VHH binders against Sushi domain-containing protein 2 (SUSD2). Designs and how they scored, part 5

Target 1, 195 residues: Sushi domain-containing protein 2 (SUSD2), of Homo sapiens (Human) (q9ugt4r445to639)
Amino acid sequence: RLASAFGDPHFVTFDGTNFTFNGRGEYVLLEAALTDLRVQARAQPGTMSNGTETRGTGLTAVAVQEGNSDVVEVRLANRTGGLEVLLNQEVLSFTEQSWMDLKGMFLSVAAGDRVSIMLASGAGLEVSVQGPFLSVSVLLPEKFLTHTHGLLGTLNNDPTDDFTLHSGRVLPPGTSPQELFLFGANWTVHNASSL

## First folded at step 23 (VHH)

Design j2 (from e1 with G106S)
Fold by ESMFold2, look of step 23:
Structure j2 (fold): chain B 195 residues (1-195), chain A 123 residues (1-123)
Amino acid sequence: as target 1 above (195 residues)
Amino acid sequence: EVQLVESGGGLVQPGGSLRLSCAASGFTFSSYAMSWVRQAPGKGLEWIGVIYAGGSTDYNPSLKSLVTISRDNSKNTLYLQMNSLRAEDTATYYCARHPRWGLSYSPDAFDIWGQGTTVTVSS
């Protein structure tokens, strides 16, 4: 099952719910206890080609770890364009290879602006550049059914509970824009849980 | 031609240290996970540990305190540092390459092997 985040930032959950959350900060896209999978993203104003900030926010970085795997972050590269990949918080250079076998994950780069990550669980991420922001896709195998939380929703074939807060409280699908913003803010990453 | 060549073996006294090297050629070393494996006389293969392309390592729990695996991608070289050696560490030591996205630590899953270098620990 596929979920995605792109644009300002527009989210499509694993169960197909669409929403926009124009927050600023670091957020939990996905947590799954089944494999100790964590995917986090940074949302902020982007820089347009003329050097000015965008009017809204979008994703500028995404990070992933599963269990005790290596930690990979993919972010927009400053002043060089394209994508920059960090491995355990150190910039990773693809000087002579387009793929690497890392601890717990397989990483590949196609062209300078598309990064694919496969995890030992079978989960996958694809990250690319879209305008001043990232486009992120997350693919989960069926075994993750009923095991996900975060901005990409609860994968259980029922989109009515995709807006589940940390507390377990579920916001209804007709939630006001103000309550939807509270859902997004509820999944803010704190220092102790940051990748 | 794809090759792995071990070196640095020899005779060492108990309590001593030794560093083994494995020179890689004919493939993109920096992409692959690599393992060390040893075989004591008359015994089966014993997996020592793996180093991934990014430098992270996993070790056989029985050997974790005795060994350190490292790599230098600029020299296409894999290393095994061994300390506090005992007679029971006498063995032929091999380096081996994991296949692309190979998830197994079992030696029968490794696709390229060196010829081995012999370490003898004796007083």
Scores: ipSAE 0.636, ipTM 0.866, lowest interface PAE 1.0, mean pLDDT 84
Fold by ESMFold2, fold request of step 25:
Structure j2 (fold): chain B 195 residues (1-195), chain A 123 residues (1-123)
Amino acid sequence: as target 1 above (195 residues)
Amino acid sequence: EVQLVESGGGLVQPGGSLRLSCAASGFTFSSYAMSWVRQAPGKGLEWIGVIYAGGSTDYNPSLKSLVTISRDNSKNTLYLQMNSLRAEDTATYYCARHPRWGLSYSPDAFDIWGQGTTVTVSS
């Protein structure tokens, strides 16, 4: 099952709910206790090709770890038009290789603007450049059914509980901007849980 | 041609230290996870540990305090540092390449092997 985040940032949950949350900061896209999978993203104003900041926000970085795997962050490279990959918080240079076998994950880089990550659980991420922002896709195998939380929703074939807060409380179905803001803000990454 | 060549073996006294090297050629070393494996005379293969492309390591728990694996991707070289050597560490030491996205630490899963270098720990 697929979920995605792109644009300003627009989210499509694993169960197909879509919403926009124009926050600024770091957010939990996905947590799955089954494999201790964590995916976090940073949202901030983008830099246009002419050097000007965008009016709204979008994703500029995404980080992933599963269990005790290596930690990979993919972020926009400043004004170079491509992606930068950090491995355990250090910049990674792809001088002679387009893929790497890392601890707990397989990393592949294509043509300067696409990064693919496969995790030992079978979960996968694909990160690409979309204008001033990242486009992020997350693919989960069936075993994650009933095991996900975060901005990408609860994967259980029931979109009515996709707005589940960290506490487990489910916000009622609705489209009010206030409810979307509460949901988005509830999944803010705090210092102790940051990847 | 894909090749792994170990070196640095020899005779060492109990309590001594030794660093083995594994020179890689014919493939993109920086992409692959690499393992060290040893075989004592007349015994089976014993996995020592793995180093991933990014430098993270995992070790056989029974050997973890005795060894350190490192790599220098700019030199296409894998290293095994051994300290406080004992007679039981006498073995032929091999470096081996994991297949692309190979999840197994079993030596049967490794696709390229060196010819080995022999370490003898003796007074």
Scores: ipSAE 0.669, ipTM 0.874, lowest interface PAE 0.8, mean pLDDT 85
Fold by OpenDDE, last read:
Structure j2 (fold): chain B 195 residues (1-195), chain A 123 residues (1-123)
Amino acid sequence: as target 1 above (195 residues)
Amino acid sequence: EVQLVESGGGLVQPGGSLRLSCAASGFTFSSYAMSWVRQAPGKGLEWIGVIYAGGSTDYNPSLKSLVTISRDNSKNTLYLQMNSLRAEDTATYYCARHPRWGLSYSPDAFDIWGQGTTVTVSS
């Protein structure tokens, strides 16, 4: 099942719900206790090619870890328009290699603007540069059914519960933009939990 | 030509230490996960541990306290540090390459093997 986030930023949950959340900060895209999968993203104003900052926010970094796997962060490179990849908070160089077998994950980089991450669970991520922001796609096997939460929603084939807060409270599908902002804010990553 | 060449084996006293090396050539060493495997006389293959491309490691729980695996990607070299060696550690030690996204520890899962280096622990 596919979920994605792109633009400033627009989200499509695993169950097909569409919404926009343009907060600034670090947010939980996905958590799954089944494998202790965590996907976090940083949203901030983008920098255009001419050096001008965008008015809205977008995703500028994505971090992923599953269980005791390595931690991989993919972020926009400063003023280069490409991607920078961090492994356990250290910058990687892909000058001589395009892929790496890491602990619990396979990492590959294509053309300097697309990163693919395969996880031991079968989950996968695609991160690519789209203008001043990142596009993120998350692919989950069916075994994750009913086991996900975060901005990308609960994977259970029920779009009506995709806006579920940490508390378990579910906001209705017709939730206002103002309330959706609060929903997004509710999934802010606490500093201690930041990947 | 893809090749792994182990070195550093020899005779060592009980309680001694030894560092084995594995020189890799013919492939992008820095991309691959690498394992050490040993075979004692008359016994089957035993997986020792793995080091991933990024430097993270996993070990056989039975051997974790006795071994440390490291790598120097700039030298295309894999290392196995062994401490407090016992007679039971007498074996031929092999370095082996994991295939791309193939992290099984089964002997059949490795796509490249070295010729091995023999370690004998005896008084």
Scores: ipSAE 0.880, ipTM 0.935, lowest interface PAE 0.4, mean pLDDT 94
Fold by OpenDDE, fold request of step 25:
Structure j2 (fold): chain B 195 residues (1-195), chain A 123 residues (1-123)
Amino acid sequence: as target 1 above (195 residues)
Amino acid sequence: EVQLVESGGGLVQPGGSLRLSCAASGFTFSSYAMSWVRQAPGKGLEWIGVIYAGGSTDYNPSLKSLVTISRDNSKNTLYLQMNSLRAEDTATYYCARHPRWGLSYSPDAFDIWGQGTTVTVSS
């Protein structure tokens, strides 16, 4: 099942719910206790090619870890429009290689603007540059059914519970923009949990 | 041609230390996970440990306290540091490459092997 986040930023949950959350900070896109999968994203104002800052926020970094795997972060590179990849908080160079077999994951980089990550569980991520922001897609196998939470929702083929708070409280599908913002804010990454 | 060449084996006394090297050529070494495997006389293959492209490692629990695997990607070289060697550590030591995204600790899962270097621990 596929979930995505892109633009300013727009989210499509695993169960197909669409919403926009324009927060600034680090947020939990996905957590799954099944494999201890964690996907976090940083949302910030973007910088246009002319140097102007965008009014809204977008994703500027994504970090992923599963269990005791390596930690990979993909981020926009110094406002140059390219990508940087960090392995365990160290910047990697892909001048001589386009892929790496890492602990618990496979990393590949294409054309300097797209990164693919395959995890041992079968989960996958694709991160690409889209304008001043990142586009993130997360693909999960069926074994993750009922085992996910975060901004990308609970994967259970029920879109009505996609706005589930960290507490487990479910907001209705007709949630107001103000309440939706609070929903997004509820999934802020605490400093101690930041990848 | 893809090639792995082990070196550094020899005769050591019990309690001694030894560092083995594995020189890689013919492929992008820095992309691959690499393992060390050994075979004692009259015994089967035993997996020692793996080092991933990023430098993370996993070890055979029975050997973890005695070995350290490292790599120098700038030299296309894999290393096996062994300490407190025992007679039971007498074996031929092989470096082996994991295929791309084909990580298994089974000896039959490797796609390229070195010729091996022999370590003899004896008084």
Scores: ipSAE 0.877, ipTM 0.932, lowest interface PAE 0.4, mean pLDDT 94
Fold by OpenDDE, last read:
Structure j2 (fold): chain B 195 residues (1-195), chain A 123 residues (1-123)
Amino acid sequence: as target 1 above (195 residues)
Amino acid sequence: EVQLVESGGGLVQPGGSLRLSCAASGFTFSSYAMSWVRQAPGKGLEWIGVIYAGGSTDYNPSLKSLVTISRDNSKNTLYLQMNSLRAEDTATYYCARHPRWGLSYSPDAFDIWGQGTTVTVSS
């Protein structure tokens, strides 16, 4: 099942719910206790090619870890241009290689503007540059059914519970923009887990 | 040609230390996970540990306290540091490459092997 986040940022949950959340900060895209999968993203104003800052926010970084795997972070390079990849908080160079077998994950970089991450669980991420922001896609195998939460929703083929707070409280479909913002804010990453 | 060449084996006294090296050539060493495997005389293969491309490691729990695996990608070299060696550590030590996204520790999980270097622990 596929979920995505792109643009300002616009989210499409695993169960197909669409919403926009323009928070600034670090947020939980996905957590799954099944494999201790964690996907976090940073949302910030972007810088366009002409040097102008965007009015809205977008994803500028994404980090992923599963269990005791390595930690990979993909971020925009200097808020302009291509991608920068960090492994366990160290910047990687892809001048001599385009892929790496990491602990618990496989990392590949294409043309400097797309990063693919395959996890041992079968989960996958694709991160690419789209304008001043990142586009993030998360693909989960069926075994993750009923085992996810975060901004990308609870994967259970029920879109009505996609706005589930970390407390377990479910906001109804058609939630107001104000309440939706609170939903997004509810999934803020705590400082200890900051990117 | 893809090749792994182990070195550093020899005779060592019990309690001694030894550092083995594995020189890789013919492939992008920095991309691959690498393992050390050993075979004692008359025994089967025993997996020692793995180091991933990023430097993270996993070890055989029975050997974790005795070994450290590291790598120098600039030299295309894999290392096995062994401390507090015992007679039971006498074996031929092999360097082996994991295939791309092939993270298994079974002997058939490796696509390239070195010729091995022999370590003898004896007083």
Scores: ipSAE 0.881, ipTM 0.935, lowest interface PAE 0.4, mean pLDDT 94

Design j2 (from e1 with G106S)
Fold by ESMFold2, fold request of step 25:
Structure j2 (fold): chain B 195 residues (1-195), chain A 123 residues (1-123)
Amino acid sequence: as target 1 above (195 residues)
Amino acid sequence: EVQLVESGGGLVQPGGSLRLSCAASGFTFSSYAMSWVRQAPGKGLEWIGVIYAGGSTDYNPSLKSLVTISRDNSKNTLYLQMNSLRAEDTATYYCARHPRWGLSYSPDAFDIWGQGTTVTVSS
């Protein structure tokens, strides 16, 4: 099952719920205890091609780790507008290779503007550039059913609980934009859990 | 042509140290996970450990305290540092390449092998 985040930033959850959360900071997109999968993203104002700052926020970085795998971050490059990949906080070069076998992960780069990550569990991430921001897609195999939480929602074929706070409290369907902002803020990454 | 060439073997006294090298050519070394494997005389293959493209390692638990695997991607070279060598470490040592997205540590899953370098631990 697919979920995505793109634009200012617009989210489509695993069960198909749509919302916009225009926050600033680091957020949990997905946590799945089944495989100890963690996906986090940074949202901030972007820089347009003419050098001016965007009015709203969008995703500028995403990081992933599963179990004791290597930690990969994909972020917007501050020079040419492509993507930059960090492995355990060090920038990787793709001048001589387009793929790498990492611990617990298979990483590939297509044409310098699309990064794909396959995890040992079968989960996958695809990251690309979209205007001043990045676009993130997360694909989960069926075994993750009922095992996810975060901004991309609970995968259980029931969109009414996609807005579950980490306390377990569920926001009702039709939640206002201000309440959705509280949902997003509820999933803020603290320093100790940051990838 | 794809090649792996081990070197650095020889005679070493018990308690000694030895560093083996594996020179890679004909493929993009920096993309692949690589393993060391050994075979003692008359015995089967024993997996020693793996180093991933990014430098992370995993080891056979029975050998972890004795060995360190490293790589230098700028020189297309894989290394095995062995310390506190014992007579039972006498073996032919091989480097081997994991297939692309190969999940198995079993030696029968590795797709390219070197010819081996022999280490003899004897007084």
Scores: ipSAE 0.630, ipTM 0.861, lowest interface PAE 1.0, mean pLDDT 82
Fold by ESMFold2, look of step 24:
Structure j2 (fold): chain B 195 residues (1-195), chain A 123 residues (1-123)
Amino acid sequence: as target 1 above (195 residues)
Amino acid sequence: EVQLVESGGGLVQPGGSLRLSCAASGFTFSSYAMSWVRQAPGKGLEWIGVIYAGGSTDYNPSLKSLVTISRDNSKNTLYLQMNSLRAEDTATYYCARHPRWGLSYSPDAFDIWGQGTTVTVSS
């Protein structure tokens, strides 16, 4: 099953719920205890062509780790455009290769503007550039059913519980924009959990 | 022309150290996970460890304290550092390439092998 985050930033959960969350900071997109999968993203204002920042926010980085795999971060490249990949907090160079077998993951880079990551569990991420921000897609195999949390929702074919807080409390269907912002803020990344 | 060529083997005293090299050619070395494997005389293959494209490593738990695997992608070279060598470490040492996205550490899963370099630990 597919979920995505893109634009300013717009989210489509694994069960198909759409929402927008204009937060600023680092957030949990997905946690899945089944394989100890963690996906986090950074949301920031964008920089327009005239040097001023956008009024809303969008995703500028995403990081992933599964179990004790390598930690991969993909972020907008400040000076060159396109995407930059960090492996365990160090910038990777793709001078001679378009793919790498990393610990617990397979990394593939297409033309500097698309990064694909396949994890040992069968989960996958695709990251690409979208305007001043990045776009993230996450694909999960069926075994993750009932095992996900975070801004991309609970994968259980029931969108009514996609807005589940850390506490386990479920925000009801028809949640106001203000409560959606609180849902997003509820999933902020703290120092101990940061990738 | 995919090749792996080991070097650095020879006779070493018990307690000594030795660094083996594996020169890779004919493929994009920096993309692949690589392993070291050894075979003592009259014994089967024993997996030593793997180094992934980014430098992370995993080791056979029984050998972890004795060995360090490293790579230099600019020289297309894989290394095995061995310390505190004992007579039971006498073996032919091979480097091997994992297939792309190969998840197995079993030697029968590796697709390219060197011819090996012999290490003899003896007084």
Scores: ipSAE 0.608, ipTM 0.855, lowest interface PAE 1.2, mean pLDDT 83
Fold by OpenDDE, look of step 23:
Structure j2 (fold): chain B 195 residues (1-195), chain A 123 residues (1-123)
Amino acid sequence: as target 1 above (195 residues)
Amino acid sequence: EVQLVESGGGLVQPGGSLRLSCAASGFTFSSYAMSWVRQAPGKGLEWIGVIYAGGSTDYNPSLKSLVTISRDNSKNTLYLQMNSLRAEDTATYYCARHPRWGLSYSPDAFDIWGQGTTVTVSS
């Protein structure tokens, strides 16, 4: 099942719910206790090619870890408009290699603007540069049904519970933009849990 | 040509230490996970440990306290540091390459092997 985040940013949950959340900070896109999968994203104002800062926020970094796997962060590179990849908080160079077999994951980089991450569980991520922001797609196998939470929702074929707070409280599908902002803010990454 | 060449084997006394090297050529070494495997006389293959491209490692629990695997990507070299060697550590030691996105540590999971280097632990 596919979920995605892109633009300012716009979210499409695993169950197909659409919403926009323009918070600034680090947020939990996905957590799954099944494999201890964690996907986090940073949302910031973007920098346009002319050096001007955007009014809205977008995703500027994505970090992923599953269990005791390596930690991979993909972020927008300053000034180049491309991607920078960090492995366990160290910048990687892809000048002579386009892929790496890492602990618990496979990493590949294409053309400097697209990163693919395959996890041992079968989960996958695609991160790409789209304008001043990142686009993120997360693909989960069926075994993750009922085992996900975060901004990308609960994967259970029920879109009515996609706005589930980490407390377990479910906001209704007709939630207002103001309430959705609070929903997004509820999934702020705490400093101690930041990848 | 893709190849792995082990070196550093020899005779060592019990309690001694030894560092084995594996020189890689013919492929982008820095991309691959690499394992050390050994075979004692009359015994089957035993997986020692793996080092991933990024430097993370996993070890056979039975050997973890005695071995350290490292790599120098700038030299295309894999290392196996062994300490407190025992007679039962006598074996031919092989470095082996995991295929791209190869997650198994069985002997059949490796696509390239070195010729091996022999370590003999004896007083």
Scores: ipSAE 0.873, ipTM 0.931, lowest interface PAE 0.4, mean pLDDT 94
Fold by ESMFold2, fold request of step 25:
Structure j2 (fold): chain B 195 residues (1-195), chain A 123 residues (1-123)
Amino acid sequence: as target 1 above (195 residues)
Amino acid sequence: EVQLVESGGGLVQPGGSLRLSCAASGFTFSSYAMSWVRQAPGKGLEWIGVIYAGGSTDYNPSLKSLVTISRDNSKNTLYLQMNSLRAEDTATYYCARHPRWGLSYSPDAFDIWGQGTTVTVSS
């Protein structure tokens, strides 16, 4: 199953729920205890061509680790409009190769603006550039059914519980923009859990 | 031509140390995970450990305190550092390349092998 985050930032959960959460900071997109999979993203205002900030936020970085795998971060490059990949917090060069077999994951770069990551569990991420922000897609195999939480929702073929808080409390369908902000803020990454 | 060439073998005293090298050519070394494997006389293959393209390692638990695997991608070279050597470490040591996205540590799964370098631990 596919979930995505793109634009301002617009989220489509694994069960198909759409929402926008215009937060600033680092957030849990996905945690799945089944394989100890963690996906986190940073949301920030974009920079317009005239040097001023955009009205809303979007994703500027995403990081992933599964179990004791290597940690990969993909972020917007400062010098160009492309992507930069960090491996265990160090910038990774793709001058000689377009793919790498890392611990617990397979990393591939296409045309400097698309990064694909396959994890040993069969989970996959695809990251590309969308205007001033990233577009992130996450694909999970069926074994993750009932095992996910975070901003990308609970994968259980029932979109009505996609807004599940850390406590297990479920916000109802038709939740107001203010309550959606509380859901987003509930999944804030704190220093101890940061990738 | 894809090739792996081990070197650095020879005679070493018990308790001594030895560093083996594996020179890679004919493929993009920096993309691949690489393993060391050994074979003692009359025995089967024993996997020693793997180093991934990014430098992370995993080791055979029975050997992990005695060996260190490293790589220098700028020189296309894989290394095996062995310390506190014992007579039972006498073997032919091979470097081997994992296939792309190969998850198996079994030597049967490795697609390119060197010819091996022999280490003899004897007083």
Scores: ipSAE 0.633, ipTM 0.861, lowest interface PAE 1.0, mean pLDDT 83

Design j4 (from i3 with S106A)
Fold by ESMFold2, look of step 24:
Structure j4 (fold): chain B 195 residues (1-195), chain A 123 residues (1-123)
Amino acid sequence: as target 1 above (195 residues)
Amino acid sequence: EVQLVESGGGLVQPGGSLRLSCAASGFTFSSYAMSWVRQAPGKGLEWIGVIYAGGSTDYNPSLKSLVTISRDNSKNTLYLQMNSLRAEDTATYYCARHPRWGISYAPDAFDIWGQGTTVTVSS
């Protein structure tokens, strides 16, 4: 199953729910206890071509770890216009290779600054540049059914509970923009939990 | 020509330490996970550990306190540091390359092997 986050930022959950959350900070996109999978993203204002900030926010970085795997972060490269990959918080150089066998994951970089990550569980991430922001796709195999939490929703073939707060409280379908912001803010990553 | 060449073997006293090297050539060393494997005389192959492309390692639990694997991508070289050596550590030591996206540590899963370097632990 596929979920995505792109643009300003617009989210499509694993069960197909669409929403926009214009937050600033770091957020949990996905946590799955089944494999100890964690995906976090950073949302920030973008920089327009004239050097001023956009009025909205979008994703500028995404980080992933599964169990005791290496930690990979993919972020917009400063001043170069492409993607930068960090491995365990250190910038990774792709000088002569387009792929690496890392602990618990396979990392590849495709032409045009597309980064693909395959995890030992079979989960996958695809990260690319979209305007001033990132586009992120997350693909989960069927074994994750009923095991996900975060901004990308609960994967259980029932979109009515995709807006589940950290407490377990479920916001109703058709929630106002103000309530959607509370949902997004509820999944904020604090410094101690940051990848 | 793809090659792995081990060096640094020899005679070591019990309790001693030794560092083995594995020089890689003919392939993009920095992409691959690499393992050390040993074979005691008359015995089967024993996996020692793996170092992934980014430097993270996993070890055979029975050998974990004895060994440290490292790599230097600028020199295309894999290392095995062994400490507190015992007579049972007498073996031929091989470096081996994992195939791309390899998750198996079984001997038939490695696609390139070195010739081996012999370590003898004897008083």
Scores: ipSAE 0.553, ipTM 0.833, lowest interface PAE 1.3, mean pLDDT 83
Fold by OpenDDE, look of step 24:
Structure j4 (fold): chain B 195 residues (1-195), chain A 123 residues (1-123)
Amino acid sequence: as target 1 above (195 residues)
Amino acid sequence: EVQLVESGGGLVQPGGSLRLSCAASGFTFSSYAMSWVRQAPGKGLEWIGVIYAGGSTDYNPSLKSLVTISRDNSKNTLYLQMNSLRAEDTATYYCARHPRWGISYAPDAFDIWGQGTTVTVSS
């Protein structure tokens, strides 16, 4: 099942719910206790090619870890228009290689603007540059059914519970943009849990 | 040609230490996970540990306290540091390459092997 986040930023949950959340900060895209999978994203104003800052926010970094796997962060490179990849908080160089077998994951970089991450659980991520922001796609195997939460929703083929707060409270479909902002803010990453 | 060449084996006294090296050539060493495997006389293969491309490691729990695996990607070299060696550590030690996204510890899980280097622990 596929979920995505892109633009300023628009979210498509695993169950197909669409919403926009323009918060600035770090947020939980996905957590799954099944494999201790964690996907986090940073949202910031973007910088356009002409050097001006965007009015809205977008994703500028994505970090992923599963269990005791390595931690990979993909972020926009400053003023280069490409991607920068960090492994356990150290910048990687892909001058001589385009892929790496890491602990618990497979990492590949294509054309300097797309990163693919395959996890041991079968989960997958694709991070790419689109405009001044990142686009993120998360693909989950069926075994993750009922085991996910975060901004990308609960994977259970029920879109009515996609706006589930950290507390477990479910916001109804048709929630206002203001309430959706509070929903997004509810999934802020605490400093101690930041990847 | 893809090749792995082990070195550093020899005779060591019980309680001694030894560092083995594995020189890699013919492939992008820095991309691959690498393992050390050993075979004692008359016994089967025993997996020692693995080091991933990023430097993270996993070890055989029975050997974890006695071994450290490291790598120098700039030299295309894999290392195995062994401490507090015992007679039972006498074996031929092999370095082996994991295939791309093929992390397993079974003997058939490796696509390239070195010729091995022999370690003998004896008083």
Scores: ipSAE 0.845, ipTM 0.913, lowest interface PAE 0.5, mean pLDDT 94

